# VH-VL binders against o27280, part 239

Target 1, 266 residues: o27280
Amino acid sequence: MDSMNVPEVLEIKRIVEESESVKTFIFSWDFRREVRPGQFVMVWDFRDEKPMSVSLIDPVRSEIGISIRRVGEFTDRVHGLSEGDLLGIRGPYGRGFELMGRDILLVGGGIGMAPLAALADEATARGMRVDALVAARTADELLFLDRLEAAGVNISTCTDDGSCGFKGFAHERLLTLEENHDMAAVCGPEPMMFQVMRILDERDVPAQLSLERYMKCAVGICGQCCLDDTGFRVCAEGPVFWSQELSRVREFGRYRRDPAGRRVPW
Key: E = the ipSAE of ESMFold2; O = the ipSAE of OpenDDE; V2 = 0.75 times the mean of E and O plus 0.25 times the DockQ between their complexes.

## First folded at step 9 (VH-VL)

Design R41 (framework fv_acasunlimab; at its last look DockQ between E and O 0.05; V2 from the best seeds 0.00; counts 0 for: pae E 16.9 > 2, placed apart)
Fold by ESMFold2, look of step 10:
Structure R41 (fold): chain C 266 residues (1-266), chain A 118 residues (1-118), chain B 108 residues (1-108)
Amino acid sequence: as target 1 above (266 residues)
Amino acid sequence: EVQLLEPGGGLVQPGGSLRLSCEASGFTFSRYWMSWVRQAPGKGLEWVSAISSGGSSTFYADSVRGRFTISRDSSKNTLFLQMSSLRAEDTAVYYCAKSYIGRAFDIWGQGTLVTVSS
Amino acid sequence: SYVLTQPPSVSVAPGQTARITCGGNNIGSESVHWYQQKPGQAPVLVVYEDSERPSGLPERFSGSNSGNTATLTISRVEAGDEADYYCQVYDDSSDHYVFGGGTKLTVL
């Protein structure tokens, strides 16, 4: 096995508070280990290990950023760390986003905007026109707005409670937007992604969506991240899938699995 | 704008071979699963074969497995069906079809007739 | 193999509502799609995902799916609706696409 399958202990170089619930942890990174937007890493706090999306890929500064939402015991512990503290990181893993055409639409919900922020940086560096629909439940959960604006991204916002931008769900805002994109990239709550995928497919816009599933090994061996319908392993064949690959997946958008493997509604 | 065109089929003897093609236009061919669906004269629709977006996974109805091979060439926006060991029961109009939400087929070709007879 | 059962024919007067059924074991757990095929033509998708209409289809075409029966409903039937109608699912366990036998809609 090579070094990317064993956690490397890295020092936290900087911490950016993106919101009350989201922090970006920045590390020095040797880019001989290539990282693509949409790939993930396993973050080890010396007690537990969880998959996290890469939100910053900066080969010029030799930095990688990992955005983590505080949602439970593991993420609470990580949020309690300071610059100079240590985390284990293994990866990157998974299939990242592919860019095509001249015009891309990003649709991100909550923390799902993290991998899309990295993709936006790559797309703008290629000279693509980038529109982003940034969605959250409330205004204080809208992520990366200043960073996206600075990169030249055209931003539309929506919030469930109407505290910023369009009041409503991302797919409802999408119906009011122009349909002139060559592709879309989507990441966020699976019900949102399902509804957005349906609209994009009806518009014949090629779309890539990033799924989240329970993961342990991250290299496709243990089977914990498999999708019922296809046997796809989210950690190996995903987490980014084309919309047509997901059209074969009955569970997508309809239920999720808990750590015991039981189907639970969204 | 969005089209699937199946250039001609033909008359072939039992045990013979024939390759069908389907040329796509007006959509990003490489992003979609594609299928062949056939219809015997006076009969209903029968799915024949499907191929994944990248071409790595292929699927066949039991009636054709081992005799038919589906393939695609993304550089030519073309779907193929290589038919071998043809039987009279393979006589049908063959449609190519584009995958859609939920494993539906939203765009169909015009169909091409394959006749297997002495 | 998963089997879809459709009545061979349904007759309806113009302006009335036609209902075409598609029977299958636990079909309510499947995504059901419907196609219209006129003589000498390729099939056309008229309903997908049980109840969704493709762009450009009139709202007169609708669908439902529960239990062991999916139904295509065509309200205010017109002479131009006379066609064969097929239901279709994807069977995950076999990785096969399955069509019903078809229903001929006759408009009297």
Scores: ipSAE 0.000, ipTM 0.434, lowest interface PAE 16.9, mean pLDDT 85
Fold by OpenDDE, look of step 10:
Order: sequence, then structure tokens, then C-alpha cells
Structure R41 (fold): chain C 266 residues (1-266), chain A 118 residues (1-118), chain B 108 residues (1-108)
Amino acid sequence: as target 1 above (266 residues)
Amino acid sequence: EVQLLEPGGGLVQPGGSLRLSCEASGFTFSRYWMSWVRQAPGKGLEWVSAISSGGSSTFYADSVRGRFTISRDSSKNTLFLQMSSLRAEDTAVYYCAKSYIGRAFDIWGQGTLVTVSS
Amino acid sequence: SYVLTQPPSVSVAPGQTARITCGGNNIGSESVHWYQQKPGQAPVLVVYEDSERPSGLPERFSGSNSGNTATLTISRVEAGDEADYYCQVYDDSSDHYVFGGGTKLTVL
């Protein structure tokens, strides 16, 4: 199915407060338009538009969820909305995660758990064994724990301050885990993903990683989300990439480009 | 140079057994899923079996399930296909194939002919 | 089981554009890969993930996928492009790799 290129104005059915800074907005969705975990939509508040990952896919209720972290003016406005209010949604766009094997490892940091939560639902529904390493700065920023547990996911937590689970970073916790999986999916801060990918490569675990870049058109035209050297467009060839693709991307884990196209370090 | 070499093909009687091997070189064998794909004479491609990078998960086409066993030896960079209870319809050129990104195959062996005939 | 349908043959004159289709139920939601196979040779990946080209493949090869049809397009066809072409997907419901029946491309 082709992605929607014109924003559809949708009513917010429900709002779930995931944490102090993260809310999930629930919308009715026509599943004749398929959406996959790892894909994103463009959210339009009639002033500005931003890409957001789909965090919930519920064909039974005919709903999708979009989890948004409060980080700036746009998200401040969105977080001020209430149930019954309207948003424009266009998409879905991009390449989503591909499931293979009988067991999968999910490694997520902060809001990066959004697409992984959706992937976890699909994987568990398919009868896969799902292990999830959920990382955050503090315990109160860990996302989707109850949801993942209810789905049958085996959860390991990691916090920078040690307020919950392993004290340290996700890649450090991963080093303490000896079991290998058929597949891994990773999403979070790019420095985290970079370290996690290196470990997974050393362990010969196939991995998919979801990148975040400044994105304007979402349809591979403007080039704002192009990755250096490869010409990969995060909105078209991504946002989900295989580790072997990212190994070709020089900037991965090192720098990104800001809205003006300037290189900025992580 | 990336290469897959497939010895082990030959003639076998119906009900017989045969073991195929595929030797990999030029890439980190243990990192990739591997598959067997066969092609009957004058026919199209048919996937036969796949094995995860670590070897813990195996998958089979319905047509060969229970009769074929896929395995791998990372220390030897070798993929195996143990075939038993062979049938005439199993006659084909058997290719070993390396998984690329996603669910595609980027590297193929030259293929080895397996003929099942009385 | 998931089924991919290809035309058995396609003919094209040199310099023209060949289009090979691959039909499948809601195939647009799947990742489609294409292989070229010349007589007596192993298949070669020419397009993966609907529209991506492996390194070394000419820009003449392109792919698209939407709805119920994926298409391999070969522009400025050359005699050397004569081969069998196969589409392929992964069926999530059965954990099967599925190939189309193949299309013989003849360069006139």
C-alpha cells in the first residue's frame, strides 16, 4: 500500500502518559493502510510538522499510537492537547523492522523504545521469544515496562544512575549478557546504538538499527536526512538500517547534520 | 574474494541419503544466515532450508521438512544439508546462498547437481 | 502458502525498456528482491528491498513495489541482459522464502 502523502486530520482518541516527558497519542486507523513497526509518520499540528515513530499498532481496536517526547516548541504544543483534539497525520513512511528467527533481542534507550514496543508486540504475537534491554537515564524515564511485560517480553532494565536495574549504559549491560539471539533491533541515542552495534557485530548477531535525523519532506526529495558518503536517505532507505549498511556510514555514532546542514557532534 | 563452494552432489537412489556441503570464504561466515535453494531441471528457484547465524534456529520448506537437516560449522566456515529419504522430485541443482541485508541473498554458490534416480 | 506470479516471458528490443512484474497479495507491504540468472550460472541479486541496487549493478536496473505488484525495470536493455529473472519475498506467516516462477527476458 502506498503511503499517505496528504495529512489526514485525526482526532486524538486517548492520551497515555508514559512518563513525565512522554505521552502516547492514540488514533483511529484504517488498516487497509498497513503500518509496520519501525515506520514513522509525520505529525502536523497545523503550524509545524515533525516525524514520529509509531509505538502502537492494534488492528483489533483499529488504532495506532504515537509516542512523543516533550523536547521543544512543537512537542510542547502537542503535549498541551487533550483527548478529542485534532492532529494531522501523514504516512506511514520509511523502512520498518524485519523479523527473522525464533528469538530476538531488543535494545532501546529512552524514546527509542517507542518503535521497539510495537515490534515487541508483533514478535510476541508471532510466537517469538523476545528479550528487551530497556535503558533510560533514571527509573522514571523507563518506558513501556508494563506493556512489554504483559506481552510476555523478558525485560532487563538499565539506568544511568542505577535507580532501576543495572547501573550504567545499555552497551555495558549488554556485555554482561552472554546469550546470543537470532536477531537484534536497536533504537535510542546514537552513541548508545553505535556501541551496541559494535558488541552485536563482535558476537555475530544480525542487527537492525533505527536512526534519527533532521527530516523535512519524509519522501526522499529534499535530502535533509541524507547520510554522508552513502547517499542513504533516512526517510526513504531508513529509518531502520542493517548494521552492515551503517558500517558504511561514516557519520554514524560520530556526528549529524543540523537543520542548516552543518555538522554537529553527538 | 567472496566465494561459496558446493561439493557433495551426485547420483543417489530413491530412499537414499546424501550430504551436501558449502564452504564459505571471503566474508565472516558466522555473521550471516545461510540458506539452501534448489532448482529442478528447467524449472524455477525453490527455497529449501535456512539456518540462523548462530545455528540455533533452522527452517525448512514443507516439501523437505522431516527429511532434510541443515547445519553449520563455524570453525570450518561450512554449511551442510543432510538429505534423507530422497525422492525423484528432489532432483535439482542445489545452491547455497548467503543472506544479505533483510531477507535477500547476495552471494550464491555455483550449485551442485543432485540426481535421484533408480 | 504465499504465491508470487510472474509472466513466463518478456521480449524487448535493444535500447528499449523492459518491465518484469511480480504479483502477490498485498506484495506492496513486503520487501521484494530480484535475481538475474543466465544459462548455466547461479542467480545474481540485482535489486533488493524493492528498489535498492547492490554495489556494481548499473543504474539501468531499478525496482518498485506497490499494491499487489512489484516491478523490475531494465532501461536501455542490452543483449547481455537476456536471462531469467526471479522475484522473491519472505513470508512471515510460514517462515518461508518464496520465489516467483521466473520470467525469461528475450532481447530481440
Scores: ipSAE 0.651, ipTM 0.867, lowest interface PAE 1.1, mean pLDDT 94
Fold by ESMFold2-Fast, scan of step 9:
Structure R41 (fold): chain C 266 residues (1-266), chain A 118 residues (1-118), chain B 108 residues (1-108)
Amino acid sequence: as target 1 above (266 residues)
Amino acid sequence: EVQLLEPGGGLVQPGGSLRLSCEASGFTFSRYWMSWVRQAPGKGLEWVSAISSGGSSTFYADSVRGRFTISRDSSKNTLFLQMSSLRAEDTAVYYCAKSYIGRAFDIWGQGTLVTVSS
Amino acid sequence: SYVLTQPPSVSVAPGQTARITCGGNNIGSESVHWYQQKPGQAPVLVVYEDSERPSGLPERFSGSNSGNTATLTISRVEAGDEADYYCQVYDDSSDHYVFGGGTKLTVL
């Protein structure tokens, strides 16, 4: 449901430091406005507004969590806030993940584990068997391992530099893991997601992938750079897409658009 | 050309058995969940059974659980429904259907009539 | 155990707009798919994921989904639109595909 257009000013109830560069901000939430894993909200610091994926959905405690990586001016300011401070939250927006079957593979890279952590909670509560491949550049950037373990998730890790778990990329680690899953969900850097999707296609596993760059399009602020050459309306359906939908998008995994709309290789 | 062909069907006595087949062509059969959906004469659509792309997970409507078995043979691009302990209430046109976007059905067979009567 | 409710029939004049509803508890949180079935034929997917159209379907078919009601809207109705229409969801608590009872659209 994407009907909320006015930011609601909410108090930061709790802050969890996930890593040196990632914090989860937890707010009380009225679940008459349902939030699903894979959806995002617009976070307003009273100066700028940015889309952020929801990483915790807890109807029992009436809480949502939003995990934010420090990467620029806006996120640096938000990271400077404390419990009791206020932020504007608008949403939720976008299409969330859809579950099917008895077991699911989650493949997350860096901050891409944020929406997948929320999905893991839903999948385990539903009684699914959950296997998670958590990937990062270094051990310090692996996210949500304790939370996933507490939820009963079977965890595998990999780091590019070999500082924790398998040394290598997510798709290389995936090749060493069990092949049998009813579905998969993937979120992380687009080149990683493309490689993972190819392996899952070979294994006959239907997958959903979350594309951060399409979140702005879902709230109606997309430009021409978000339109596919085939006329496919990727912006209207995101940020979560089935692999069958992404096979029709010429840009996925091959190149991105800069602010001027020019193609830039990954 | 993407299609599902359903040979078979027929008349069977109550308590009898019948196996339905659905042969896929024009797409990579092994990549998709498949389902059987039935429709009794003059009635609506009723989902019967589904099988995961790899064949390791199967799902059944409560009305057929324990009596019907769904299976697939990816080497033959064929979906099967083994029906046993058939009842008059199982009389219907049976459609095989291909999953789309995981949870919808985009390609349907033409249907095969199964009549359970004495 | 999830139940979808459709009106048994809807009548509309040619050129007018037909609306076919699909009721379900919190159906707005589900993805709803719609099928057209003509006599003696297999169903055809006309709307998926609430509001998306398969390639080749006319723009006059659209869908919406909010609260407890999903709606299939057919604008500028033609005689060829006479058919039974079914809504469908996937109930992830049971791993069941659920169809509505169907709505017969009559173009008078």
Scores: ipSAE 0.709, ipTM 0.860, lowest interface PAE 1.4, mean pLDDT 87
ESMFold2 (binder alone), look of step 10: mean pLDDT 93; pTM 0.956

Design R42 (framework fv_acasunlimab)
Fold by ESMFold2-Fast, scan of step 9:
Formats: C-alpha cells, structure tokens, sequence
Structure R42 (fold): chain C 266 residues (1-266), chain A 118 residues (1-118), chain B 108 residues (1-108)
C-alpha cells in the first residue's frame, strides 16, 4: 500500500505557541489511517520536506499535531505560516512506542517531550499511572507542562540553570525519583538518553528510546540513518528502540552524525 | 530479585552430550541478549556463545562452533546450551550472563560444573 | 583473533593503589569492561565502558583506556579486594566477546 507515500495537502487548523522557539501545528486527520505515539510524518513546505514527530493524537476531535522547533531555514519558514496556510503531510512512518504494565516513566529533554506528550495522552487514557521528568536548559524551554498536568501526569522538572525545579541534568534528577516503573520512554539529546538508559537498566526498568537522526530514509533516498555497528536503520527499524538494542551500539551517547553522515563528538 | 539460576551440569564421557539451562527472574528476559561464558579449573574466563533478544542471531567461539547450540525460550524465561561431541578441553564451570551497556555482563549465574572425562 | 594481555599477578600493600593493565592493539577505540572474581564465586562487573561504575560499587574503583592500554585502578586497597580481575571487549569484526587472561591481585 503506497497511500502513505503520497503527500496530502492539509490546512493548518490551529497553531499553539509552546515556547519562543516551539510551535505545534494542528491538522484535521482521517483516523482510518492509524497514527501511534512515537511515529513521525514528513512535512513538506512545497520546497523541502523534513521528518517531524507526531505530538498530538486526538481521535475525538479528529486532529493530529506536529511540534516544530525553529533551528534552520526550513523550520524558520514553517514558523512564519499562519492558520489557514497549507502544508504537505506524508505518513505516518516508523515504529511507535509500546505501552505495557501499569506505571510508566517518561523522560524528555527539550523538543524530545513532543512524542512523549502524545504517549502520555494515550497512557493516561488507558488508566496507566504516568510520571514525567521534563528537562531543559532553562525554565522557558520546558515544554508541555500545562498539557501534561491537564492529563493527570505526575510531573518532575529539572533545568541546567536551576530556574525551575531541580538544578541539574535529567539523570541527576532521576536518581532522586522513585524506582517503581514497569517501563520507561525516553526522548531528548543523545547524551542525556544514554545516561538515563544506564540508570534505568540498573533499576531493571525496560526502556524505549526515540532516535530521530536523519529520517530522510523514510522515503528511501538516504543511507545515512544506519547505526554504527548494528546496521539498524532509524526509519526502517526505529525511530523507537529498546535499550538493549542500543547497548550494542558503540556510537550511542558518544557521537552524533552531521548531515553528511560523519561522526562528530557530542 | 534479579537472578540467573543454572540447575544443569554433570559428568559426561568424551563424545557425549549435555544440555545446560539458565532460568531468569526479576527482569524482562525477552529484551536482553544472553551469553554463555566458561572457566576451566584454575584458568581464565572464555566466552562461548551469545544469542540475540529475539533468538534470531546466534554467535559462537571458534572452539565450540558446530558442536554447541545456544537457544532461548521466552515463555519459560530460560536460556539453553546444547553441547555435543564433548571433549576433555570442554571441562569447565559454565556461567550464563545477561548483556549490559557496551556489551558488558552485569548479571551472572552461579555457574554449573561440566566435567568431561572417562 | 583480537587478544587482550594482562599481567598474571600484581601485589600491593593495604592502603596503596593497585593498577591492573589490559593491553590490546588500538584498545583505546574499544569499550573495556572489568570484572572481579573471588574464589568459588561468579564474576562481578566493577567497571564498564572504560570508566563507569555500576550502582553501589565503591569509588575506589576507576578505569581508563587510551592507545594500546586500558587500566583498572583500585585506590586505598583493602584485604577484601584480593581477587582475580579480568578485562573484556567485544570484537565487532568477528562478533566475538574477548576476555583477558586475568590478573591475580594479592594484598599483603
């Protein structure tokens, strides 16, 4: 079935300003095409297309949301759009998060909270207990706090500069939190995810981590999304991976890839 | 509590066969790569075999290839090592071990003695 | 085959620092793990990924890895640290786990 590979031109129904640098774009969606938390779509501005995680899944209102951080030319152009403007959407693509157990932990850094916000909605709707550790450099970069609170999530925050919540890094805050979770989902900067994964593994909490590297491979045009020594393709076998799959990747947590696919230290 | 229990082992004549088992509890067995590591009396640790979390990929040390078969049963949380064509040099304590970050082993079974002699 | 070389034995007095080396060609590009094994017991992971310690392990244990040599360092050695110590890497080219020959640490 090739229906997912044809872009649909959708009208921007609503824009939510999450912070100075992050906006959520909301579109009407036909849920005969299933979308799961952790999946991504290709967003096309009629010049370039980029992969974006789905951050809102609302079958009751027949809407999806896509949260975009302003970091470059494409995202700057998209941030300039208004309600009523058009974007092309293809997908969804990739493996979503798997929910299991009763009590779950979400650990998100910066824009990494976007796919975790969608997961939080699903988990709370299913009657699960959700603890979220929301991490950022500063208080004004903490994302989705009001939405998580409205969903009934138990929220802990940390900021590098101490402007909100615990002063320190996500893994340092995690060490002060209760250890009784059936699973965890983690999304954020790779060094943060590596350190969080280490703690969760020591606590025997199975963790799923979302790697959003160079997902142009969703359209089959890029070989750069293979992981270093395992051969996993992020778009084909990800973007969500179990922690034990990542424990075999020497690159994970140590190096990133630039647009040319070269290793660059974090 | 996290543990690996190895109830197998025994005395076997050269050319014989023996199956080792390792029962996991206290963690999600199906999510982890598992290995067998052996230690001959008075000697060092030697890796024997490894199996992926889903069981589709198996790896063997050159010294046991073609003679040993690693397998797992996620419904029983059990790891197996089927040993065939046993030699005196296979005499060792066999440990099952759980994979950890960077391909380390964080949890080890108590070890099972296998003696191959006439 | 990739080979890890350890000295067969190291002796230190209580309170001193023990250093156990693990030699390998370009081992600094590998992740090195260290295990402690006491007589009649299973090995215990004491350092992983060159320099990280498992939760609950004393800070006296540390590791380093560069060039052709990885080192396990045990500061303020106690009688209870007497054991065999093994280094370990994974050889990506052959998909084999490789252990060093082991070093017997004697505290006297």
Amino acid sequence: as target 1 above (266 residues)
Amino acid sequence: EVQLLEPGGGLVQPGGSLRLSCEASGFTFSRYWMSWVRQAPGKGLEWVSAISSGGSSTFYADSVRGRFTISRDSSKNTLFLQMSSLRAEDTAVYYCAKSYIGRAFDIWGQGTLVTVSS
Amino acid sequence: SYVLTQPPSVSVAPGQTARITCGGNNIGSESVHWYQQKPGQAPVLVVYEDSYRPSGLPERFSGSNSGNTATLTISRVEAGDEADYYCQVYDDSSDHYVFGGGTKLTVL
Scores: ipSAE 0.000, ipTM 0.404, lowest interface PAE 16.5, mean pLDDT 83

Design R43 (framework fv_acasunlimab)
Fold by ESMFold2-Fast, scan of step 9:
Structure R43 (fold): chain C 266 residues (1-266), chain A 118 residues (1-118), chain B 108 residues (1-108)
Amino acid sequence: as target 1 above (266 residues)
Amino acid sequence: EVQLLEPGGGLVQPGGSLRLSCEASGFTFSRYWMSWVRQAPGKGLEWVSAISSGGSSTFYADSVRGRFTISRDSSKNTLFLQMSSLRAEDTAVYYCAKSYIGRAFDIWGQGTLVTVSS
Amino acid sequence: SYVLTQPPSVSVAPGQTARITCGGNNIGSESVHWYQQKPGQAPVLVVYEDSDRPSGLPERFSGSNSGNTATLTISRVEAGDEADYYCQVWDDSSDHYVFGGGTKLTVL
């Protein structure tokens, strides 16, 4: 029996409404358990556990934040909670982002901007120049713009419908941005990340990409997350991977897995 | 297995005192809010008292405030309700209950009968 | 003081749908939970957060909550569903848990 792998029941200290569909839940955190940007926690509502990326890491206030999009039964229940209510938190887990060089490009789509917001805080604290491309379907779904601005990040936006910034997709906007970055970090829908990775590879910019579907693999829940299309096992310690690691995964950006493990198109 | 065990109530005279206990097993007791809920014979459920996970916050129904004291001992996984100045209308089955999402109660003790009568 | 109002009794035939209401001022802004209690037994949570079911509970139990009325719906009622049902909220203004008066469901 290992109490360290049992969720710690934490009180919701504060809730920030990021958009109509996204809330950030803030908890007091004991930083004797190190948390790094790109890592995730298992959020337990006393019925189901789901992996959620850490979106705020504040050791000065002894707080972490977890941003959750309302997308199904579990997230609907969690969104119904109030400040003072309880959630089980287990972790952190997974491979976090690595920072290198003097400048970094962040490319975030929708809720994928959540782990990148935490990364932006760390990068700016280290004195790096940070450029962020924040993409969403509509202006109301652009996340963390005020927080990024407060951190000193240079922000570009795009929306599919043109309601804010560039009208178009993240990869189309990326083609109009300056190429001088030592690295990039990318998080969002897999089709977006695939297109962005292809452009960054052509520009010879090393990129790290965060894949939500590999979060379970990092805690040992899903063996299929460690398999590639060549029929041999690749140990994947996600959710964060370098673009070179993903270049040989044929299903990246093309297919996802349903609960039964079947390939389904995006 | 998750369970709450209440060792038994008692018969007590009006103005008397009684301490109820509830022993938890199968979950990390120190992490959850706990409550006492009572039910008078043939009547509905009435919330009595609640205590936060760390024990720093306590809450009481108006009918028992100043007479009852809720407490917990995490080293023994035990919840207590110290009842004083008992009245006939305090006669009820007392349940301890574990908090759940939205301040629901997912696990209940078997109930302890407390009878206040001369 | 916040008050939850339930009908004292509801009767249904087997296979019919039972609807048990819980009335409260602006209850749609609260999370409503429902409990089933059979004679001589402790209550059992059957619906929480307005509409969610604990694992292992039949899909026949469902809930809704809007405006001033929350409703527990039991479809395809079975004899074993005969029990008392209680709604419950946490009242933030008073820091109190509040239970409804209970509804006796009779399956004839």
Scores: ipSAE 0.000, ipTM 0.374, lowest interface PAE 20.7, mean pLDDT 83

